# VHH binders against o75319: the designs that were tried, part 182

Target 1, 181 residues: o75319
Amino acid sequence: GNHIPERWKDYLPVGQRMPGTRFIAFKVPLQKSFEKKLAPEECFSPLDLFNKIREQNEELGLIIDLTYTQRYYKPEDLPETVPYLKIFTVGHQVPDDETIFKFKHAVNGFLKENKDNDKLIGVHCTHGLNRTGYLICRYLIDVEGVRPDDAIELFNRCRGHCLERQNYIEDLQNGPIRKNW
Key: E = the ipSAE of ESMFold2; O = the ipSAE of OpenDDE; V2 = 0.75 times the mean of E and O plus 0.25 times the DockQ between their complexes.

## First folded at step 12 (VHH; framework vhh_4orz_3)

Design nn10 (at its last look DockQ between E and O 0.76; V2 from the best seeds 0.00; counts 0 for: pae E 2.3 > 2)
Fold by ESMFold2, look of step 12:
Structure nn10 (fold): chain B 181 residues (1-181), chain A 120 residues (1-120)
Amino acid sequence: as target 1 above (181 residues)
Amino acid sequence: EVQLVESGGGLVQAGGSLRLFCAASGFTFSSYAMAWLRQAPGKRREWVAFITSAGRTYYADSVKDRFTISRDNAKNTVSLQMNSLKPEDTAIYFCAAKYWDTLYGSYDYWGQGTQVTVSS
């Protein structure tokens, strides 16, 4: 049911905009039904997400949800109408090429559609760290030509937590060259 | 034909100020991000300041709080106000344009550059 995800409390709710990009990363927000299992200071709801983004003087233009479940919140329960895309991403292993392609395509489509505004792509998995960091870094490396170590450093600094999974880090640093399109 | 033409370069004393201008033509200026880059003798070209089509600005650490990039979409110009100039700011300064509003990656159009020389 409404079981709090393992280690979810260990992570900052929302990172900061990654400078020079349109990305911001966060952990999965939890709908009201989870709040009876949380202290007030531990709560992070869809409303809290939008408030924290506005406190940074930013605005979400797309949410990419990488979780492999629908139980945390529904897009209909968001406080505002914002485009939402779910890309089911298997955890604990490097995402396959189909998943990477879907992510690249979604980001490129957003950039085209949103050229005349400054809205952000919000990306989250459960913790907003490993799968989220991998796909953001993969995009920056493959599409934007950022060096792997620079992409990882930028993500870690802006998320406020370091990428933890060594197989993801290894693939980003030394993995195969991939086609973008 | 796309053109980016820089002006306003010259010789200035350390601690002084200078304002560079870039006049753009041949493309939809308001849809492009604009940047200033510089290249000192024997050095690689480095970005200095970047402004998106929406007006968000980014600066290299070495010039933050001293330089200000701005754009005038009505006149198709980008400017760089340079204050508190140091001898290490001596370089050829280039105006550049990019379709995408992201800092990373390559630029689509370049100017010929304008020399800035800061004497001690």
Scores: ipSAE 0.443, ipTM 0.761, lowest interface PAE 2.3, mean pLDDT 91
Fold by OpenDDE, look of step 12:
Structure nn10 (fold): chain B 181 residues (1-181), chain A 120 residues (1-120)
Amino acid sequence: as target 1 above (181 residues)
Amino acid sequence: EVQLVESGGGLVQAGGSLRLFCAASGFTFSSYAMAWLRQAPGKRREWVAFITSAGRTYYADSVKDRFTISRDNAKNTVSLQMNSLKPEDTAIYFCAAKYWDTLYGSYDYWGQGTQVTVSS
């Protein structure tokens, strides 16, 4: 229930906007029930997320949650003005084509509907790194035609941590392009 | 028919200024990001400035603080104010349009380009 994810404390709560994109990555915020297990400076709640985003002079327009559980926080903990999308994504393995498609479709839908603003797509998994980084990079590579190494470098730099999973990196660098619908 | 027509190019002395214009037609201008790219002789085409549909701007490091991109959705135009021009800025400048607001990737529509020559 309220077990802190392994290594969760090791990652920066929120990355930076990826320049030239509408993406920002962050680790999973934890609901209040987790606070008793954390030092005050370690706490990162949904409220803290929005405060940190605001500190960057940015605004979230969509949150894509890639975790494979619902125990970390509730969509009700988010402002009503910010849509929440859950894409259950299994960890440690390269996301399947359906997951990739769902992510791309969500991003494209958001971009289409938000042409009049500069709001960000917030993406997170548990640590906001591997699954998050893969799908963001996969989008940049497949949809925007970005070179794999450039996409990975950009994500790593902005997130403040590097993708760790070799299978993800290998798939991004050498894997097939997934069809865009 | 989609059209992008550049204007404002020409010969200018180093340190001088030029303002390029691009007039767009045939598509929903306000929904597209706009960009200026340039190609010098013997070099690859490079992006110079980018402006999203929402008005966020990006610049190549080589032109940062010297060039300014702006758009007028009412007139379907995008402009590039070029100050402190250098000989290395000599190139054909292209106006381009992209539906997505991402800086990366290919553009959907292109102009024919306008020559900018900066003399020493």
Scores: ipSAE 0.313, ipTM 0.711, lowest interface PAE 1.6, mean pLDDT 94
ESMFold2 (binder alone), look of step 12: mean pLDDT 89; pTM 0.893

Design nn11 (at its last look DockQ between E and O 0.63; V2 from the best seeds 0.00; counts 0 for: pae E 3.2 > 2)
Fold by ESMFold2, look of step 12:
Structure nn11 (fold): chain B 181 residues (1-181), chain A 120 residues (1-120)
Amino acid sequence: as target 1 above (181 residues)
Amino acid sequence: EVQLVESGGGLVQAGGSLRLFCAASGFTFSSYAMAWLRQAPGKRREWVAFITSAGRTYYADSVKDRFTISRDNAKNTVSLQMNSLKPEDTAIYFCAAKYWHTLYGSYDYWGQGTQVTVSS
């Protein structure tokens, strides 16, 4: 349906570019049909997303959508020039190795195709926090060798909200490095 | 043969300035991101400044607004202007090159380093 996701209003729409990376995180944009349940200042559409990115003097070169549904907006609502990739990611549990591999593969493909520019990978789940933060941090830890605590701190600061789910935090801090890349 | 050769290090008084240079050869310089990293005695090597092939720059919080990284693709050089130097800036400074526009992770090529010593 057109129900506003639980607690979605409580999160900043778009974070900041994570310095030294190609990532920016945001909550899921909601198409026009959701706006009847939102005050004007609460609206965050696909168009609003791109306007906010442009206001930061940034440009998206890929959107990775981690949600398990297609009801929030349609890829057709995005500019034709911005590639879109859905990676169905189950919430509440640490993503499995197949999901982590798909995410890493998508990021590595983006880096190759965008080698000579500084465009961003936009990553979102529903709130742009737990699944999004986990996979971004997993990539930074496994592929780029960032210390777990440093990856988490960087994500939290740039998203403007802290990772919330204990099992994700524990897996990032204490779990094995995944060499699936 | 890839070479990165740093120069311009030395001894300076706190509050002073120094400019480091790195001359690159043996690879397509204009396609690589370039960085300055430093290592103080007993410390991990840490990044200081990073510049992509497209010219976007990043700085560590400890040097922001004091240091400026720049590159000259015609001369295959990268430089680091270091102002308002502090004793904490004392370290060996390394020039490094990386194919990807990502700050973290392994760098493909490294210089031998140049010593910067800032006295109180």
Scores: ipSAE 0.341, ipTM 0.707, lowest interface PAE 3.2, mean pLDDT 91
Fold by OpenDDE, look of step 12:
Structure nn11 (fold): chain B 181 residues (1-181), chain A 120 residues (1-120)
Amino acid sequence: as target 1 above (181 residues)
Amino acid sequence: EVQLVESGGGLVQAGGSLRLFCAASGFTFSSYAMAWLRQAPGKRREWVAFITSAGRTYYADSVKDRFTISRDNAKNTVSLQMNSLKPEDTAIYFCAAKYWHTLYGSYDYWGQGTQVTVSS
């Protein structure tokens, strides 16, 4: 259906580039059919996403969609020049190793192909916070060796919201490192 | 064999300028981010400046607006222009390289370092 996700309105639509990374997090954009249920200032469409990114003088090079549904928008709503990757990620539980691996693989692939530019990897779940934050932080921790608390702080600051799920935070801080291949 | 060779260090008076150079060989230079780090006596090594493969630059707050990092992919070199030098800039400066993922990870290759001394 076209019901607005719970608490969706409570989150900033787009975060900031995470300095020193290629990541930017945002909440799920909603296709036009959702607009009738939103005030004009609450609307956040795929088009709005790209406009907001542009306003930051950035450019998206990849979108990773972590939502577990396809009802929010269509890949066809995105510019053809921006690859779209769906990684179905169940909410509320720590992503499994396969999901983590898929995410890491996608990020690494992008980086290999985009060494000559500064395009961003846009990552989103429903709110662009918990699943999104976990996987980005998991990447920074496992692949880049970033201290967990530093990764979390960096993400939170750039997203403008803090990770909320304690199981995600706990796993990032104290959980095992996941294999990168 | 991978090599990073720093040059340009030396003694300079406060307020003066130096330009450090790093010559890289043995790897695909254009595919790597380059960085300058420094280590002062009794202090931890800290990053000073970073430049991505695409040319985006990052600076530590302590050197922002005074230092400029640049790279020349044709010559496989990275440079650090240091202006308005201060005594607290005294350190061994290292050139380092990493495959560009993030600013925060470990570096793949290191130079031997060059001494920079700024006198009062």
Scores: ipSAE 0.419, ipTM 0.760, lowest interface PAE 1.3, mean pLDDT 94
ESMFold2 (binder alone), look of step 12: mean pLDDT 87; pTM 0.885

Design nn12 (at its last look DockQ between E and O 0.89; V2 from the best seeds 0.67)
Fold by ESMFold2, look of step 12:
Structure nn12 (fold): chain B 181 residues (1-181), chain A 120 residues (1-120)
Amino acid sequence: as target 1 above (181 residues)
Amino acid sequence: EVQLVESGGGLVQAGGSLRLFCAASGFTFSSYAMAWLRQAPGKRREWVAFITSAGRTYYADSVKDRFTISRDNAKNTVSLQMNSLKPEDTAIYFCAAKEWPTLYGSYDYWGQGTQVTVSS
C-alpha cells in the first residue's frame, strides 16, 4: 500500500527561501493516493507545494528530488511543467563524491541559466531535512565558502527544523574539503 | 577594462545621511550582482548590502532599515543611501560585482573604495 513515510507528519511541509541563496527545502509531496491515510490538514500534495511557494511570493525553477524511491509522486503529477532532476541519494550515510558532484553541477547550471530572474531551486528528500540539508550545506561550504556552522544555522532556521543526523553534521563540520565539481 | 568607481563619501555628523554611488564599466552590468562592503579601522572587511541582477536585496543586520541599496541598469550605477549614520559606520566603503547571483563567495571586481567618516 501507500504507507505514509515514518515521521513525515512531524515536519513542516515547506521551508523559507534561504536568504542570499536560491534554495528552498521541503518534504516529499505525496500523490493523492496517499491522502486516505491523512487528515485534510496533514495533506501535502504536489499542488499544495506550488500553492505554498506562491503564497511566499516565490517561484520554483527547478526541483531536485533526492529520494531513492519513486513511489511518492512522479514529475507528471506536478501542476505545471518545471525542470525536474532526480539524484538518487542513499539515506543514513554521507553522500558519496559522485552524488555531491551531481548536486553541485545541477545547482551551478541552474544559477548560470537563471542569473536574470529570481526563481528558486526546490530541494527535497523524504523529510526535506537530513539529505537535503547535507547537500545544500555542502554546496554552500565548498562552492560558496560559507563556514560550516553558518551554513547549518541558515539551513536549520529556514527549514524550520534542525539537522538530526550526527554523521552528516560531523562531516560538514570536520570532514574533508570537497572541491569536486 | 572593468572599472568600479565609488563616489559620495565624506564627513558627516552622527544622525546624518550620505548617498554613495558606484559607476560601472567594462562588463554587462545588468547581468551582475552588486554589493557594498566596508572596512573599519582595525577590522576585517564586512559585507553591508547586496543586490542581485533581478533586484532582490539583502542587508547586514547592523545596517538594516537604515541603508538602502539600489541599482540603475540604464546608467550602470549602484547606490547606497545611508541614513541615521552612527560613528560605528565609519569605514572605507567598497563597491563590488560578481556574475554569480548569490550573496556568498568571492567577488569578480572591486572598486578602490570611498571613505565615510561619521563624527559624534
Scores: ipSAE 0.566, ipTM 0.818, lowest interface PAE 1.6, mean pLDDT 91
Fold by OpenDDE, look of step 12:
Structure nn12 (fold): chain B 181 residues (1-181), chain A 120 residues (1-120)
Amino acid sequence: as target 1 above (181 residues)
Amino acid sequence: EVQLVESGGGLVQAGGSLRLFCAASGFTFSSYAMAWLRQAPGKRREWVAFITSAGRTYYADSVKDRFTISRDNAKNTVSLQMNSLKPEDTAIYFCAAKEWPTLYGSYDYWGQGTQVTVSS
């Protein structure tokens, strides 16, 4: 139940805001029960997430959780002012069309309701890299018309880590556009 | 009817300054992001500056620290202060509006453009 995800410690806790977007990616924050298995400097809690976001002079307006489990933290660990959306997303495989649509719909809804502010959409999976990167890039490609390589480069640069999964990269580069509705 | 009308273009010497204006009407201005784009002869139209409805600004690398985009929601205007102008800044400058607060994608409304010429 409280096992630290594999290689979780190898990734930066929080990326940077993606310029020109409202996205910021981060690895999954871990609730207090995980801290006993971590060095103090390795700890990354929901509270730490918000502190790090604040240090960047940003504010989260939505958290999209793409993990396929609920064991890492509870929505109650988040401020009440920040909506939390769970989209169960299976790892290692390209998200299906339904998942992609759910993500796009959530993002579009947020953007529509938050036109008057600069709050960010925080997206995370386990490492905040592959599933997270894929869906963000898929959005940029399908909805914003960004070239696949540009989207990938932008995400990688801002996350501080590169997408690792070849099937994700291949789908982004050469896969079909998914429906936006 | 939606209208975007640019003004302020002209001929300036290198190192000089210009301020472009865009007056918007026919839509809820405060709800839209605004942008300046430019197109030089024989070149593709390129993004120059962007400002969200909330006032966050973005700049192309080529104009960063030289150009400043700003908006006045009370007057439904967006401006582009251009300093330290270079001959390569010569282009038709377009004002554009976008409902989505992102740099990417298509714009909903366009102005007719204003010519900026920078002589060496």
Scores: ipSAE 0.623, ipTM 0.833, lowest interface PAE 0.8, mean pLDDT 95
ESMFold2 (binder alone), look of step 12: mean pLDDT 87; pTM 0.878

Design nn13 (at its last look DockQ between E and O 0.89; V2 from the best seeds 0.77)
Fold by OpenDDE, look of step 12:
Structure nn13 (fold): chain B 181 residues (1-181), chain A 120 residues (1-120)
Amino acid sequence: as target 1 above (181 residues)
Amino acid sequence: EVQLVESGGGLVQAGGSLRLFCAASGFTFSSYAMAWLRQAPGKRREWVAFITSAGRTYYADSVKDRFTISRDNAKNTVSLQMNSLKPEDTAIYFCAAKSWPTLYGSYDYWGQGTQVTVSS
C-alpha cells in the first residue's frame, strides 16, 4: 500500500557526507503515488533525493536500499547512471552476518571501482537511521578500524539524527567483529 | 621501489609559515590518496590533512584554515602549506599514501618524516 511509514516525516530527508568516507545516509524516498498523502514540503521523491544531493555539491555513485519492502519506489525511478543495490534487511534486529557481509562486499566493490572520483554511496532504510547507521558503522569499525564510539558519533552528526536502537548500539560498541570476507 | 621523500621542514617562529613537500615514486601516484600525518614527542601519530585521488581535502580540526594540502599529479608530489604555525604544531611530519579512498585505516606507504619545530 501507499501508507506513509510511521515517523517517516520526523527525519531529515538527507544527511551529509560523512567526512573521510564515501557514505551519505537518507530516509527512503517515496514514489509519486505517496504524494497524495503528504504536504508539498513533506514530499521526498527519488528526484528530490538527487536534487538535495546536488545542492550539497555531491554526486551519488551507488544506492544501497536496506528496506525490507519494494513498495516505496522503483529502481526505474533512479537515473540509469546510478547503480541500485537491494539488500533486504529486517528491521529492529541486528543484521545477520550474511547481511553485513553483503553490505561490506558492496561497499568494497564500489570503492575499488571508484578510486578516481568522490562519488557517494547513498544508504537508506526506512528512516535512514538505525539499519543504515548500523551497517555504515559496522563497516567503519570492522573494515576501517574506526573506534565504535567515533563511528557512531560521526554517523549521528552527519545524519542529523542519532541511532535509536539500543541493541544496534550495543552490538557496535561491544559486539564481535564480523568477518570482512 | 616505492619511495616517499619529505622535505621543507625546519625551525620557524610562532606565526610563521612552512611548506612541506613530498615526492613520490614507484607507484601510480594519481590513483592514491595522499596524507600528511604528524607525531609530536610523547604523543600518538595523528592525521593532519588528507587529499583524495580526485582532489577532495580533509583537515584535522587543529589545523583547519591554517594548513592546506595540495597535490600535483604531473610531478608526483603532495604539499602541505602551513601558515600561522604554533608551538603545538611541533612534530615529525610524515607523508603517506593510501590506495583505499578513505581517510580511516592504514596507509600503504610512508615517508621517513621531516621535523617541524615551532618556537615560541
Scores: ipSAE 0.874, ipTM 0.926, lowest interface PAE 0.5, mean pLDDT 96
Fold by ESMFold2, look of step 13:
Structure nn13 (fold): chain B 181 residues (1-181), chain A 120 residues (1-120)
Amino acid sequence: as target 1 above (181 residues)
Amino acid sequence: EVQLVESGGGLVQAGGSLRLFCAASGFTFSSYAMAWLRQAPGKRREWVAFITSAGRTYYADSVKDRFTISRDNAKNTVSLQMNSLKPEDTAIYFCAAKSWPTLYGSYDYWGQGTQVTVSS
C-alpha cells in the first residue's frame, strides 16, 4: 500500500557526498501516489531527489536500493535513466555475508567502470540511515581500510543523522572483517 | 616500466613556498588518481593531497588552503604548490598513483620521494 514509512518525515531527504568516496545517501523517494498523504513541504519524489543532487553540483551514476519491497517507486519513475540495483536487505539485523558481498561487488563494478568521471553511487534503504550506513561503512572498512570510527563519523556527518542501531555500530566497531571476494 | 619521478624539493625558510613536480610514465596517466603523501622521520606516512582523474581534489586538514594539487594530462605531470610552509611540513614527499578513484586504500605506484626541509 501507500502507507508513509514510520519516522520517514523525520529524516533529511538527501545527504552530502562523502568526501574521498563516491557515496551519497538518501531516504527512499516516494512516488506521486504517496503525495496525497504528505504536506507539500514533506514531499520527496524521485524528481526531487535528482533536483537536490543537481543543486549540489553532483550527478548520480548508480542507485542501490536496499529496501525489501517494490512499493515506494519504480526505476521508470526516475527522471533520468540511471543504472538501478535492488539488493534486498533485511532490516533490524546485521546484513548477512551474501548481502555484504553483493553490495561490495556492485560498488567495485561501478568504480571500475566510472574511473573517468565523478558520478556518485546513491544508496538508500527506507530512511537512508541504518542499513545504508552499515553497508557503506562496511565497504569503507573492509575494502578501503578505513578505521571503523572514522567511517562511522564520516557517514554520520554527511548523512546529517547518526547511525541508530546499536547492533550495527557494534558489528562495525568490533566485528570481523568480511571477505571481499 | 612504470615510473614516478619527483622534483622540486629542497630547503626553504618558514613562510616560504615550494612547488613539487611528479613526472609519470609507463601507464595511462589520465585514467589514474594521483596523490602526494609525506613521511617525517619516525612518523607514519600520511596523505597530503589527492586528485582524481576527473580533477576533483582533496586535502589533509593540516595543509588545506596552503597547498594546491593540480595535474596536466597532456604532460603526464602532477604538481603540489606549497605555500606558507611551516617547520612541521618537513618530510619526504612521495608522488603516488592508483587506478581506483577513491582517496582511501593503497596505491599502485610510488615515486622515490623528494626531501622538503622547512627551517625555523
Scores: ipSAE 0.619, ipTM 0.831, lowest interface PAE 1.2, mean pLDDT 92
ESMFold2, look of step 12: ipSAE 0.580; ipTM 0.816
ESMFold2 (binder alone), look of step 12: mean pLDDT 88; pTM 0.885
ESMFold2 (binder alone), look of step 13: mean pLDDT 88; pTM 0.883
OpenDDE, look of step 13: ipSAE 0.838; ipTM 0.910

Design nn14 (at its last fold request DockQ between E and O 0.87; V2 from the best seeds 0.83)
Fold by ESMFold2, fold request of step 17:
Structure nn14 (fold): chain B 181 residues (1-181), chain A 120 residues (1-120)
Amino acid sequence: as target 1 above (181 residues)
Amino acid sequence: EVQLVESGGGLVQAGGSLRLFCAASGFTFSSYAMAWLRQAPGKRREWVAFITSAGRTYYADSVKDRFTISRDNAKNTVSLQMNSLKPEDTAIYFCAAKDWPTLYGSYDYWGQGTQVTVSS
């Protein structure tokens, strides 16, 4: 169906570029079929996503979609041709090592191929907060050596919302460094 | 044989200005991100300014709006314009390079450093 995801309206559509990185986080855009259930000011379509990124004088070079479903929008609904990668990520528990490794591999591949431009990696789950924040912070900690509290603070500030799931926060702060292979 | 050679350091009065230069050779300069870092006596080395190969810049909060990093790919140089200098800016300044577009993490190449001393 076309049911609005629970609590989706409670979150800012798009965050800000995270300084010193290539990341920007956002909530899942919703294709036009969902708009019957939204007030005009609540709409956030794939087109709206790209317009908001351009308003920041930025450009997306990759979208990493962490949701389990394609019902919200399809890659062909994007207004521009941009690389798109889906990494199925379960919520509620800390993502497993395979999911973390897939995310790291995708980010590292993008950075190698895009070192001579300034394009961003857009990352979203349903709300663009807990799963998105966890994986971005896990990358910054494990791969780039950022202190856990600094990674979390940077994400929270740039997303405009604080990470909510305590088990994710605890794992980032006190859990093991995952291998980068 | 990679070389990063800093120059332009010296003694300067508080409130004054100084420009550092770093000449690079032995690698494809235009593809590398460049940085300035500094180490004051008894303190940990800290990053100061960072510039990607695409020209995006980042600055430590302590130097923001006073220092400007820039690069000249035709001359294979990176520079650091330092204005409104304060005694706490006194340090050895290092040029560094990496083949990666993000601020965090380690650097592939380092210069030997140039001393900047800001007198009151």
Scores: ipSAE 0.734, ipTM 0.881, lowest interface PAE 0.8, mean pLDDT 92
Fold by OpenDDE, fold request of step 17:
Structure nn14 (fold): chain B 181 residues (1-181), chain A 120 residues (1-120)
Amino acid sequence: as target 1 above (181 residues)
Amino acid sequence: EVQLVESGGGLVQAGGSLRLFCAASGFTFSSYAMAWLRQAPGKRREWVAFITSAGRTYYADSVKDRFTISRDNAKNTVSLQMNSLKPEDTAIYFCAAKDWPTLYGSYDYWGQGTQVTVSS
């Protein structure tokens, strides 16, 4: 259906570029069918996403969708020039090794092919916070060698909201490094 | 053979300015991100400034608004304009190259470093 996700309105629609990275996190944009259930100022469509990114003088080069549903928007709602990648990611639990690997692989592939620009990897789950934050931080920790607390702090600051799930935080801080290949 | 050669270091008084240069050779310079890092006596090496291959710049908080990193791909050079220098800026400054468009992680190539000394 087209019911608004729980607490979706509580989060900023789009974060900021994470300095030194190519990541930007945002909450899931909602297709037109959701607009009738929202006040005009609450609406956040795929078009609004790109407008907000542009307002930040940024450009998306890839969108990674971590939601576990396809009901929010269609890839066809996005510009053809921006690749879309779906990684079905179950909520509330720490992503499994396969999910982490898929994310890392996608990010590495993008970075390898986009060294000549500064385009962003837009990552979102439902709220663009917990699953999104975990996987971005997991990448920074495992691949870039960033200290877990630094990665978390950087993400939180740029997203404008703090990672909420304790199991995610604990895994990032104290969990094992996940295999990169 | 890959080479990064720093120049422009020296002794300056607090409040003064220096411009460091790094000349690169032996690799496709325009494809690499470049960085300046520094190591003060008794301290760990820290990154100072970063510039992507596309020209986006990042700075450590300690040098923000005082230092400016720039690159000239035609000359295979990266520079660091250092203004309003402070004694705490005293360090060996290293030029580094990275074949990856992120600030974090290791660098592929390093210069030998150039000494910057700021007197009070």
Scores: ipSAE 0.906, ipTM 0.943, lowest interface PAE 0.5, mean pLDDT 96
ESMFold2, look of step 12: ipSAE 0.727; ipTM 0.877
ESMFold2 (binder alone), look of step 12: mean pLDDT 87; pTM 0.873
OpenDDE, look of step 12: ipSAE 0.881; ipTM 0.928
ESMFold2, look of step 13: ipSAE 0.725; ipTM 0.872
ESMFold2 (binder alone), look of step 13: mean pLDDT 87; pTM 0.876
OpenDDE, look of step 13: ipSAE 0.873; ipTM 0.923
ESMFold2, fold request of step 17: ipSAE 0.716, 0.712; ipTM 0.874, 0.859
ESMFold2 (binder alone), fold request of step 17: mean pLDDT 87, 87, 87; pTM 0.877, 0.875, 0.873
OpenDDE, fold request of step 17: ipSAE 0.899, 0.904; ipTM 0.939, 0.942

